# VH-VL binders against o22797: the designs that were tried, part 3

Target 1, 202 residues: o22797
Amino acid sequence: MEGTVFTPCLEGMKHVKSDQGEMLTKPFLELCKTILPVIDKFGAAMTLVKSDIGGNITRLEKNYLSDPDKFKYLYTFVQVEIESKIAKGSSSCTNGLLWLTRAMDFLVELFRNLVAHQDWSMPQACADSYQKTLKKWHGWLASSTFSMALKLAPDRKKFMDVISGSGNIQADMERFCAEFGPFLHDNHKFLASVGMDDMKAS
Short names: E, the ipSAE of ESMFold2; O, the ipSAE of OpenDDE; V2, 0.75 times the mean of E and O plus 0.25 times the DockQ between their complexes.

## First folded at step 1 (VH-VL)

Design a7 (framework fv_dusigitumab; at its last look DockQ between E and O 0.06; V2 from the best seeds 0.00; counts 0 for: pae E 12.8 > 2, placed apart)
Fold by ESMFold2, look of step 2:
Structure a7 (fold): chain C 202 residues (1-202), chain A 122 residues (1-122), chain B 111 residues (1-111)
Amino acid sequence: as target 1 above (202 residues)
Amino acid sequence: QVQLVQSGAEVKKPGASVKVSCKASGYTFTSYDINWVRQATGQGLEWMGWMNPNSGNTGYAQKFQGRVTMTRNTSISTAYMELSSLRSEDTAVYYCARESWELLYYYGMDVWGQGTTVTVSS
Amino acid sequence: QSVLTQPPSVSAAPGQKVTISCSGSSSNIGNNYVSWYQQLPGTAPKLLIYDNNKRPSGIPDRFSGSKSGTSATLGITGLQTGDEADYYCGTWDSSLSAGYVFGGGTKLTVL
């Protein structure tokens, strides 16, 4: 492939915010879609994460398409749902944004681990990332299922070779973490400001 | 085991209030919304509202707005639903139900309390 | 009355198949996950189907769910007399006025 598996998402990051700094719905969702091929390289270990991310992208995108002018800005979903008192609904766009953001936290921490710990195996890097990000939001059943799935992570050297393509994977991975992380932080800051950043799962 | 255990049956006069409790066990109480659903004799299920035990935030069905209050005490893993200005039409079985979401799957209202019969009669 | 429309009753002979429909709109079934609940006489409802078409552990595979557009369907094959119950669909409604909504319920009779 040209560049690395991160090349499309690094390009997408340039378009996520308006000139005034607002998070744009369509570009943000398109960015998130470019991360799905990266997740695919993990195979069975990331089946749970891949399904969750894909499902939440679909939820947000379907609602965006119902009125693209109204939902041009990502956080409008949350504001509208707060006003209509449905933001806490299990199928809300607010819930979808929260869990999409949390799943991406896991991926950012995973790639940060791979950059910082050249001697860690892939299962070790995945497990550490899960402990630091998603586990506190999961109950026993979800934690057990995730822990078992992450043990299926691919050989690290083979994984790194597959995602490198013709580009500099170390640099791209560092840039992914440095640029995507702040977007996720912005999402969390906004959700916290309206009391929606604290929900947990089993 | 995961379960919700509700307080016992209540008989009330019109105009009074009732407060039904729902004690959770076998799971992390603050991780799941508690919903309240009622059912009059021979009728269907009627959703009343949700409560987030972590934040205390609530959402009420419009029909009950102004008459219902849903609260919790996280120290004893217990949710409460209080319905005021009772009428004979409020005679029903009142259920609490846990709403769960796992990463891959939405389980719906996967755990239900046994129900609390509230009778409003003069 | 009910935002989600179900037939009030359905019947079929033992061993046959029955379907129970649940009709809604884009703000509920169209954009949200559908659950089905079984309520045996004198008991609390029990989750039967979640996430449109998935079965909790312990639910036989003769119970199935599906969703198409703004409509959901519960399928029951190999009908048994023990399946006589009321069946409810449920989902979130993302409109300003609703929250969680149940169908009106369908009484299944096995004759």
Scores: ipSAE 0.006, ipTM 0.479, lowest interface PAE 12.8, mean pLDDT 86
Fold by OpenDDE, look of step 2:
Structure a7 (fold): chain C 202 residues (1-202), chain A 122 residues (1-122), chain B 111 residues (1-111)
Amino acid sequence: as target 1 above (202 residues)
Amino acid sequence: QVQLVQSGAEVKKPGASVKVSCKASGYTFTSYDINWVRQATGQGLEWMGWMNPNSGNTGYAQKFQGRVTMTRNTSISTAYMELSSLRSEDTAVYYCARESWELLYYYGMDVWGQGTTVTVSS
Amino acid sequence: QSVLTQPPSVSAAPGQKVTISCSGSSSNIGNNYVSWYQQLPGTAPKLLIYDNNKRPSGIPDRFSGSKSGTSATLGITGLQTGDEADYYCGTWDSSLSAGYVFGGGTKLTVL
């Protein structure tokens, strides 16, 4: 493999925002898709995460395709749904964006942990990341299931060997965290501004 | 004090129209949607529609589509609901109620008007 | 007929606990947050519970809400004579072009 598993993601980050600094729907969703192959390297441990990310991407993409001009910008989904009284629905695009963002929070934090803490085991890194991100939004059942899944995480060394390819995986992970984080922050900021950032699953 | 004050009781003949007003005070009028809900005597609550005071956009219950019009005058923080082609079954108390989807921790119809009695009789 | 189903009436003695059920479908209660409204005789409705289980300011903690699947429940503990009223559940319905729907209402009698 030329480069690392993050190469597509790193390239995709360049096109996520418009010239005016607004989040673009299509580039953002395409960017998020690039993380799926990385998640696959975790195996069974990240099945739930992959499902969340993939499912929410599909939801948003489907709606985007219905009217690409209308939904050129990512936050238009939320604005339209708020006005239409459907934003708080469990199947809404708002909900999709929120949980997509939250899932990505977990991943960014995970790779941040791997970069920052070379002495941590994979389970430790995963547990810490989950605690800091998704756990507070999950009920006890979901949390238990998720935590159990994370225990199936691969050995750190083996995992790193798999994802390194011919590139510098450490540098790419660091860059991923540094560049993707701000996008998620923007999403949270916007969602919070309209009272949707603390929405829970029904 | 946050409140919605509605116009007085109306008596109309079948086929006529009625326009009920709802004046908001104590809060930013454009930051909350206005819902209209009616209740016939001894009956339950029936949702009629919503209006966004900022954009003027509306959504009406299917039952009232074509007969109901919800508007607002932002300069005086007043919402209006007009119901046309009145019939006897439209006799009810009509309520306006505010609801927010955009403000943090402000959900549900949390402020209601006192109600306007509309009587339709020959 | 109301989209959401409530029992027509419930009754209990002062100090007791009562529950009021609200049954809907996947397009309403299943997908959206439920609110509860109290309507005292001769008055406008009052928001009692929102977002399934949250209380507005001024509502005592003896009022509680819960949601499971396509059903919601209002709980009232320490029943008082002043609680005698009609109670309505409500939520948005995605199948009705984002229309709001109410339950048929439940008359609570304090014995």
Scores: ipSAE 0.018, ipTM 0.575, lowest interface PAE 6.3, mean pLDDT 91
Fold by ESMFold2-Fast, scan of step 1:
Structure a7 (fold): chain C 202 residues (1-202), chain A 122 residues (1-122), chain B 111 residues (1-111)
Amino acid sequence: as target 1 above (202 residues)
Amino acid sequence: QVQLVQSGAEVKKPGASVKVSCKASGYTFTSYDINWVRQATGQGLEWMGWMNPNSGNTGYAQKFQGRVTMTRNTSISTAYMELSSLRSEDTAVYYCARESWELLYYYGMDVWGQGTTVTVSS
Amino acid sequence: QSVLTQPPSVSAAPGQKVTISCSGSSSNIGNNYVSWYQQLPGTAPKLLIYDNNKRPSGIPDRFSGSKSGTSATLGITGLQTGDEADYYCGTWDSSLSAGYVFGGGTKLTVL
């Protein structure tokens, strides 16, 4: 491939904010979609993560398409649902945005660990990243399922070769963490400001 | 058990409207989107739109925009699809179908109603 | 014409294997999860595969799914006469005007 597996993602990051710094719904969701091929490179180990991310993207995109003018800015979903007292529902866009953001936190932490700890195996990096991000929001059943899946993690050397393409994978992983992380932080700040950042899985 | 039960067959004249109901039971109605899909005799499946029973938000296929309205009544766990300005080409079996989304898993349309036959003739 | 392309029919003998293809574009199969539905004569469709390759509870492991780029495939091994049905692929289309799209359907005949 031209560049690395992150090349479409890094290009997509340029379009996420309006000129006034507001998070744009469609560009943000399109950016999130560029992560799905990255997850595919992990194979069976990341099937649950891919399912979670893909489902939340689909949830938010379907609701965006119901009224693109109304939902032009990402956080409008949350504001509308809070006023209607439906934000905490399991089918809400608020819940979808929170879980999408959390799954992306896991991926950013995973690649941060891979950059920082070149001696870590893939299962070690995955387990550490999961513990710091998703695990605290999951019950024992979800945690057990993720632990089993992470045993299927690919060999680190093979994985790095596959994602490298023609580009500089180390630089692109560093850039992914540095540039994608702030968008996720903005989501958490907004959700926290409206009391929606601490919902747990059922 | 989890099921969707639809209203009975309808016969309508061209230009009329039809409203099909879909009653959910055995699960939390507001946790799952409801999709509407139709099928003319001997033809394939055609998606019409979706409705979020928690928010009331909808999305319609472009072909039906302006003619279809999807609503719900959460107190009786019932979804509705109303199609107006009926034409003979609207003669079909109309299905409601639940689309599952629960945290770690995204499903397609995993539970389907039995179908409602709508015949449009003069 | 359907947005997703399937062969109109396939046939094989009991015990054999068939594959049914579903071809789309980057805005649908390329970017989204594929589901497969089985419709027995005179019945509502039944979900057979979701998330490209997962089976709902109660679906035998003879049924499998896969996805590569903008195409998806349904595999059926150990064919049984009860497998005679129409099979549809389906996925979300991310273009503004499309929503959920189905393939045109494939009629499976078990001779």
Scores: ipSAE 0.069, ipTM 0.679, lowest interface PAE 5.5, mean pLDDT 88
ESMFold2 (binder alone), look of step 2: mean pLDDT 92; pTM 0.947

Design a8 (framework fv_dusigitumab)
Fold by ESMFold2-Fast, scan of step 1:
Structure a8 (fold): chain C 202 residues (1-202), chain A 118 residues (1-118), chain B 111 residues (1-111)
Amino acid sequence: as target 1 above (202 residues)
Amino acid sequence: QVQLVQSGAEVKKPGASVKVSCKASGYTFTSYDINWVRQATGQGLEWMGWMNPNSGNTGYAQKFQGRVTMTRNTSISTAYMELSSLRSEDTAVYYCARDYYLYGMDVWGQGTTVTVSS
Amino acid sequence: QSVLTQPPSVSAAPGQKVTISCSGSSSNIGNNYVSWYQQLPGTAPKLLIYDNNKRPSGIPDRFSGSKSGTSATLGITGLQTGDEADYYCGTWDSSLSAGYVFGGGTKLTVL
């Protein structure tokens, strides 16, 4: 592999915002798709995370493609659904965006832990990241299931070797956290401003 | 257990419209998008569009834009596909199919044969 | 005709192995996950493979999938007469003329 597993992701980050600072739907979703191969490197431990992210990307992309001019800007989904009183539905684009953002928060925190704590095992880093991000939004059953799955995380040295390719993985993990994090913060800020940032899983 | 059951065969004249139904059972209808796919005799599968049963949002293949309408009735867990301005080349079997993880379709209706003839 | 290219037919004897290719572009196979469908004569399609290489419950391990770049492959080992069917690959096309796209289909004959 030329570069690292993050190389397509880091390139995609350059295109997410308009010249006016608005979040663009298509570039944001394409960026999110570049994360799916990263999740694959974790194997069985991330099957639930991958399923959730993939489903939310699919939901948002299909809705975007139904009217690209209308949904050019990411937050238009939320505005339209609030007006129609469907934003809190389990299959809404608003709910999809919220859970997509939360799953990405988990991944950013995970890689932040891997950068900050060279001596942590993969299961330890995963558990800490889950505690700080997704766990508070899950009920006890979902929390139990995720906690068990994360214990299946791969050996750290082997995982790092696989994701490194020919590039500088440490620098790319640091850039991933530094550059992706702000997009997620913007999503939370917008969702909070319209009362859609605090929905919990059933 | 999980099933999609479609309405029966239709014979239509050119210029007419046809509305095919697809009734879901064994799962939460509003949790999965429904796709519509058709297949002319001896030809391959052709995707027509998708419908979100919770929101009512749709996306149509460009070829069918302006002629197809996809709707649902959540009270009876039923999806509908209406195709207008029928032509002889619209003669096909029409399928509904449930969305699945990462762009798959896991549950399919049995198909509805639509014949357009003068 | 189709945006994804499959061979129109393949054939082999019972017990043998076949592979069916599916070729696309960066906007479809290159950027999305591939599914494979089996259609027995007179029946609706059945999902064989999703997420490039995963089998739904009930699908035998004789069926396998893989993806590399802008191409995908379906493998069938231990061929049985009951495997005679049309096989289709499918994925999303993320271009502006977007939607789900199928390959042209491959007719498998078991002689």
Scores: ipSAE 0.009, ipTM 0.621, lowest interface PAE 8.4, mean pLDDT 88

Design b1 (framework fv_daxdilimab)
Fold by ESMFold2-Fast, scan of step 1:
Structure b1 (fold): chain C 202 residues (1-202), chain A 123 residues (1-123), chain B 110 residues (1-110)
Amino acid sequence: as target 1 above (202 residues)
Amino acid sequence: QVQLQQSGAEVKKPGASVKVSCKASGYTFTSYGISWVRQAPGQGLEWMGWISAYNGNTNYAQKLQGRVTMTIDTSTSTAYMELRSLRSDDTAVYYCARDLYDFWSGYWYFDLWGRGTLVTVSS
Amino acid sequence: QSALTQPASVSGSPGQSITISCTGTSSDVGGYNYVSWYQQHPGKAPKLMIYEVSNRPSGVSNRFSGSKSGNTASLTISGLQAEDEADYYCSSYTSSSTLVFGGGTKVTVL
């Protein structure tokens, strides 16, 4: 492939915020879609993670398309649902945005570990990233399933070869972490300000 | 209105099959799972299995494995439960109930129930 | 698949507090924080009262509370009222990735 698996993602990051610093719905969701091919490179180990991310993108996109002018800015979903008293529902866009952000936190931390610890195995990097991000929000079944899925994790060297393409993968992983992380932090900052960042399943 | 509407009562002979429907309305069907729970006359609740309305994945109670099939039709927001090779001890009220579709949240509880479908198996 | 053990019946007077126990094993109640409680009036579908051991859904009275110690989960109803007379079922997730129910407890308000 031209460049690396991150090439479309890095291009998408340029369009996520307005000139005034506001998070844009369509560019943010398009950015998240560029991560799905990255998850595919992990194979069977990430099947459930890919399904979850894809489902949350679809939920938010379907609602965005119902009124694109109204939902031009990402956090409008949350404001509308708070006003309607439905934000805490398990099928809400607020819940979808929270779980999407949490899943992306896991991926950013995973690639941060791969950059920082070149001697770590793939299961080791995944387990550490999971413990720091998703684990505290998951029940026992999800945690046990994740542990089992680590046995299906690809060999690190083979994985790096697959994602490298014709570009500089080390530089692209570093840039991915540095640039995508702040968008996720902004999401958490907003959700926390309205009491929606520690939400449990309804 | 948020509700689950079930098909009407059925009377079947031993060895027959029954297919019960459960039509969802008032919420995004694909954001939840559907569990099936039955209750024999004067007895307690028995979980039969569940299906994800998101991806169609199923998980059945071991006792019913091989006799039960659960399906969904996303175009009509309807879940189905088919039970084959009916015996007299399958006589029960069959409930559908809404469950979380998000496996990663790890929460299995039923916050919305259908009114139940009575299935009577007798000669 | 083992059912969870509940007392067949519990009775109390209006205003009293009652507690219903739900005993399983380390492979269900003791192993996971996925215990739910359902109320069922005669001829009606069950209603969720408690989920994940101690959480109440919106619209459920704060007179209902849940807890767990070891292999036993408990539902407590404080300020007992006539409308609380019903059958109560506990439910738990299992190590076999299935769900089981207790045998049910009939609550009588004297």
Scores: ipSAE 0.000, ipTM 0.449, lowest interface PAE 11.4, mean pLDDT 85

Design b11 (framework fv_daxdilimab)
Fold by ESMFold2-Fast, scan of step 1:
Structure b11 (fold): chain C 202 residues (1-202), chain A 122 residues (1-122), chain B 110 residues (1-110)
Amino acid sequence: as target 1 above (202 residues)
Amino acid sequence: QVQLQQSGAEVKKPGASVKVSCKASGGTFSSYAISWVRQAPGQGLEWMGGIIPIFGTANYAQKLQGRVTMTIDTSTSTAYMELRSLRSDDTAVYYCARESYYDSSGYYFDLWGRGTLVTVSS
Amino acid sequence: QSALTQPASVSGSPGQSITISCTGTSSDVGGYNYVSWYQQHPGKAPKLMIYEVSNRPSGVSNRFSGSKSGNTASLTISGLQAEDEADYYCSSYTSSSTLVFGGGTKVTVL
């Protein structure tokens, strides 16, 4: 492939914010979709996380398409659902956005660890990243399921060869962490400001 | 709460197949990984493989790949390990073991079955 | 042959401390913090003593401790007691997504 597995993702990041710094729904969801091929490169280890991310993208996209003008800005879903007193529901767009953001936090931490610790194995990097991000929000069943899946993580050298393509993978992993992280931070900042950042899984 | 109950001892001839069962009492296998570990008389432990039922994925030790199959019947909470084309050096105690998942990534066995002796002799 | 190297036997007197080594490569013990230790008494199934290099499960005496330096993991038994006489096995996750055991160490008390 031309570039690396991150090339479409890095291009998508340019379009996520409006001129006034507001998070745009359609560009943000399109950016998240570019992460799905990256997750595919991990194989069976990320099957559950891919399904979760895909489901949350679909939920948000379906609601966006119901009224694109109304939902032009990402956080409008949350505001509308708070006003309707449904934001904390398990099927809400607010819950979907929170879990999408948390799953992306895990991926950013994983690639940050791979950049920072070139001597770490893939399962070690996956386990450390999970412990620092998603694990605190998971109940016992979700935590055990996710931890078992990470055992299927691919060999690091083979994985790096697969994701590298014709580009500079080290530089692109660094850019992914540096550029995607701030969008996730903005999501958490907004969700925290309205009391929606601390919901746990069943 | 959960206990692993294994099937009884088996005697087989070279070339035959054996299928050992491991039933979870007080729990199920759908939410965790099960590995099989064998021990020849007077010898050490040897990992044979493991299965993660929720993914339908089994991973086998290289030297047993092609001869071993691991399956799970979630309706009866029973794991199975079938070893084919038996040889005399397959004589061993076969253990099923649960990989831990409480507050870590696992890669260790916190609960073991009592073992099933499989004797391969002519 | 075992994938991980352990001494065949280690002996000590009651009250002494003993250490069992487990040596692998950068593709197993050296590459991962997923080393576990098991105690096996004759005729019994193995019992987990240490997981993830140095963690003790509930019910395991704090006389048992684990550590790792480079490609070598170690199990230390302090205040050695008669009931500690058993075979001890180390285990590690590998870069091939498999698990391997050491050859085992027979601990003799007195």
Scores: ipSAE 0.005, ipTM 0.447, lowest interface PAE 14.0, mean pLDDT 85

Design b12 (framework fv_daxdilimab)
Fold by ESMFold2-Fast, scan of step 1:
Structure b12 (fold): chain C 202 residues (1-202), chain A 120 residues (1-120), chain B 110 residues (1-110)
Amino acid sequence: as target 1 above (202 residues)
Amino acid sequence: QVQLQQSGAEVKKPGASVKVSCKASGGTFSSYAISWVRQAPGQGLEWMGGIIPIFGTANYAQKLQGRVTMTIDTSTSTAYMELRSLRSDDTAVYYCARDLGYSYGYFDLWGRGTLVTVSS
Amino acid sequence: QSALTQPASVSGSPGQSITISCTGTSSDVGGYNYVSWYQQHPGKAPKLMIYEVSNRPSGVSNRFSGSKSGNTASLTISGLQAEDEADYYCSSYTSSSTLVFGGGTKVTVL
């Protein structure tokens, strides 16, 4: 492949914000879609993460397409659903955005650990990242299942070879963490401002 | 600490209009909504409507639709409630209240109230 | 006219438990988990006691608890004290994106 597995993601980051700094729905969702091929490289270990991310992207995209002018800005979903008292529902776009953001937090933390700890195995990096991000929001059964799945993580050297392509993977992982992280922080900042950042899985 | 400061008591004739103000200090209106609730002497609480500043919407109780207007000046953190075509049964204490449910959910902080008396 | 039905009065003795009902329809109390309860002493603004059916704000005694079954929400005051003598109002969000109040219940502590 040209560049690395992150090449489309790094390009997509350039158009997520409007000239006024507002988060744009379609560019943000397209950016999130570029992460799905990255998750595929982990194989069976990330099946649950991929299903969760893909499902939330689909939920948000279907609602965006119902009225693209109304939902041009990402946080409009949350505002509309709070007005309608459905924001806390398990099938809401607010819930979808929160869980999408949390899943991406896990991936950013995972690649941050891979950059910072060259000597860590993939299962070790995955377990540490999960404990710092998603685990606190999962119930016992989900946490147990997820932890077991992460033990199926691929060999680190094999994985790094697969995602490297023709580019500089170390630099691209560093850029992914540095540039994607702030978008997730913006999502958490907005969700916290409306009381929607601390919802737990039922 | 956020406080809601309301304007002083008003005495109006039937057919006149009244505009009550509610100034917030501390937190910004963008972090919560403002609702208006009135209470006639010896009667219960009646929700009049509310403003959701961060969502750009205002909703009014059906009985008051067409007579009430709620606005907000974010630069001065002041909410306003204007009631037109006043009748004697509009005599009440008018409260502004902070809505932490963001869309008419629950009111954790109330102004002290503004007595509006409508008499001939 | 109140949209939600509350008993006009409830009485109890110190140390007893009392319960105030708030009955609506599937388009308000039954349809949403956005029921709140307010306490009002004469000459004062209302005070939030319970929000979102069963949550207590900081500073509200754990003697106050809220619940909901179908179209009826309930406020229970355990260990009734003289200072609990007040008017109590329930409120609920509606399917019309509005809020309605109950008629109020006068609690008397004998």
Scores: ipSAE 0.000, ipTM 0.443, lowest interface PAE 17.1, mean pLDDT 85

Design b13 (framework fv_daxdilimab)
Fold by ESMFold2-Fast, scan of step 1:
Structure b13 (fold): chain C 202 residues (1-202), chain A 121 residues (1-121), chain B 110 residues (1-110)
Amino acid sequence: as target 1 above (202 residues)
Amino acid sequence: QVQLQQSGAEVKKPGASVKVSCKASGYTFTSYGISWVRQAPGQGLEWMGWISAYNGNTNYAQKLQGRVTMTIDTSTSTAYMELRSLRSDDTAVYYCARDLRFLEWSYFDLWGRGTLVTVSS
Amino acid sequence: QSALTQPASVSGSPGQSITISCTGTSSDVGGYNYVSWYQQHPGKAPKLMIYEVSNRPSGVSNRFSGSKSGNTASLTISGLQAEDEADYYCSSYTSSSTLVFGGGTKVTVL
C-alpha cells in the first residue's frame, strides 16, 4: 500500500468545499467513502458501524443522482426536506446526514484517543470515544450492542501495523483528526441552525 | 466451528413449563445477543424475544410477556428460554439465533437447528 | 396474521428473475432501514440472505439483491436456480423496539 490507509481520505479533503466555502455533496460523499477501508481494518468490531455509514452514504448518493444540479450543495437536502415536512423522518436524507456526521465524529474521536494515549488499549479508546459521541443519542439496546462489540476489538499493535502501509501513520492520524473534524463541525453548525442536530434514535 | 447447539425435542402437557437450551461455540459468547424465534407446524416465523449475553438484559414480545423468561450462563456459553403455562398452540419448533443490535435494529446471522416442543394431553 | 405482507407464492423458470415484496407501515419497514431476508428449505433453520435492506452476508450469491421504496421492501433473485426453491421471510425492526416477520413467500422453480 502506498502511503497509509488515510492517504485517499487526506487527498479527498481538498475537494469538499467550493471556492466560496460551500460544502459540495459529491466530493463530501466521496470523502466519506474513503473511510470505509479504514473501518474494515477493525474487523468484526466495526461491522455495524461500517454498515451504518455505508447505508447513509448510499441514501444520500441515490438522492443526489436524482437531481445533481439541485443537490450540488450538501445542505440542500435538509432545506428541501424541511420545506416538505419530512426532515425528521427516520428514512430522510436529513436523518442520514446527521447519523453519518455522528458516526464520523466517533471515528475522529477514536483516532484522537489513539494519538493522545499511546498506552490505551483499543477497547479503552473505543469506549471513551463512544461515550463522548454516540452514546447520548443511542437507546439501551444500541449501547448494550456496542459494549458487546468492544470484545471483538483488534489488538492495538496489530491494528497499527495493518493501517501503516509505507507512510507515517502517526502524522496521518493527526492530519485526519485536524482536517476532517472541521467538516463535521460545519455539518453540526448547519443542522443546529435549522433545529435538526438533536434527533435521537427512533 | 461456529455454531449454536440446542437441546432435544420435548413433549409436555398443557399447563406445564418447558426450558430449551442453546449452547454457543466457536465465537465469543458475550459479544452477541441471542434471540428466540418459533415456528408452529406449517406456519411462519414468530419472534419471541432477545437477551444480551453481555449483561443478561432482556426484551420480550408483548404476546409472551409474563410467560417467557430468557437467561444466560456465561461459564458454559449457554442461553435458556423458559415458557410457562403451555397451551396446545405453543406447539412449535423453537430456534435460538445470534443477534447483533446497533441503532435499534437486529438480524440473525447464525441459527440453531431448532427444538420441537409438542404440547398435548 | 403476519405483521408484514408478502405474497403467498411466486414462481419462475430457471434463469429468470423474480421479485418478492414485503409491505409494512411507517412504524416498521417505512420507518427504518433495517430490513432482513431469510431463506428456509424444508426441515431446515432459516438462513440470512440480506440484512439492512440491501447488504449480503459473506457466502450469499450476488444473484440475491434487496431494495426498499417507501413502506415496501423487495428481494430480487436473478438467474433463478432449482436450489432457490424455498420459503422466504422478510423481517423488520419496529418503533416498539421489537422484531416482526412477514408471512413468508413460497418460491417455486418450474
Scores: ipSAE 0.000, ipTM 0.430, lowest interface PAE 15.6, mean pLDDT 85

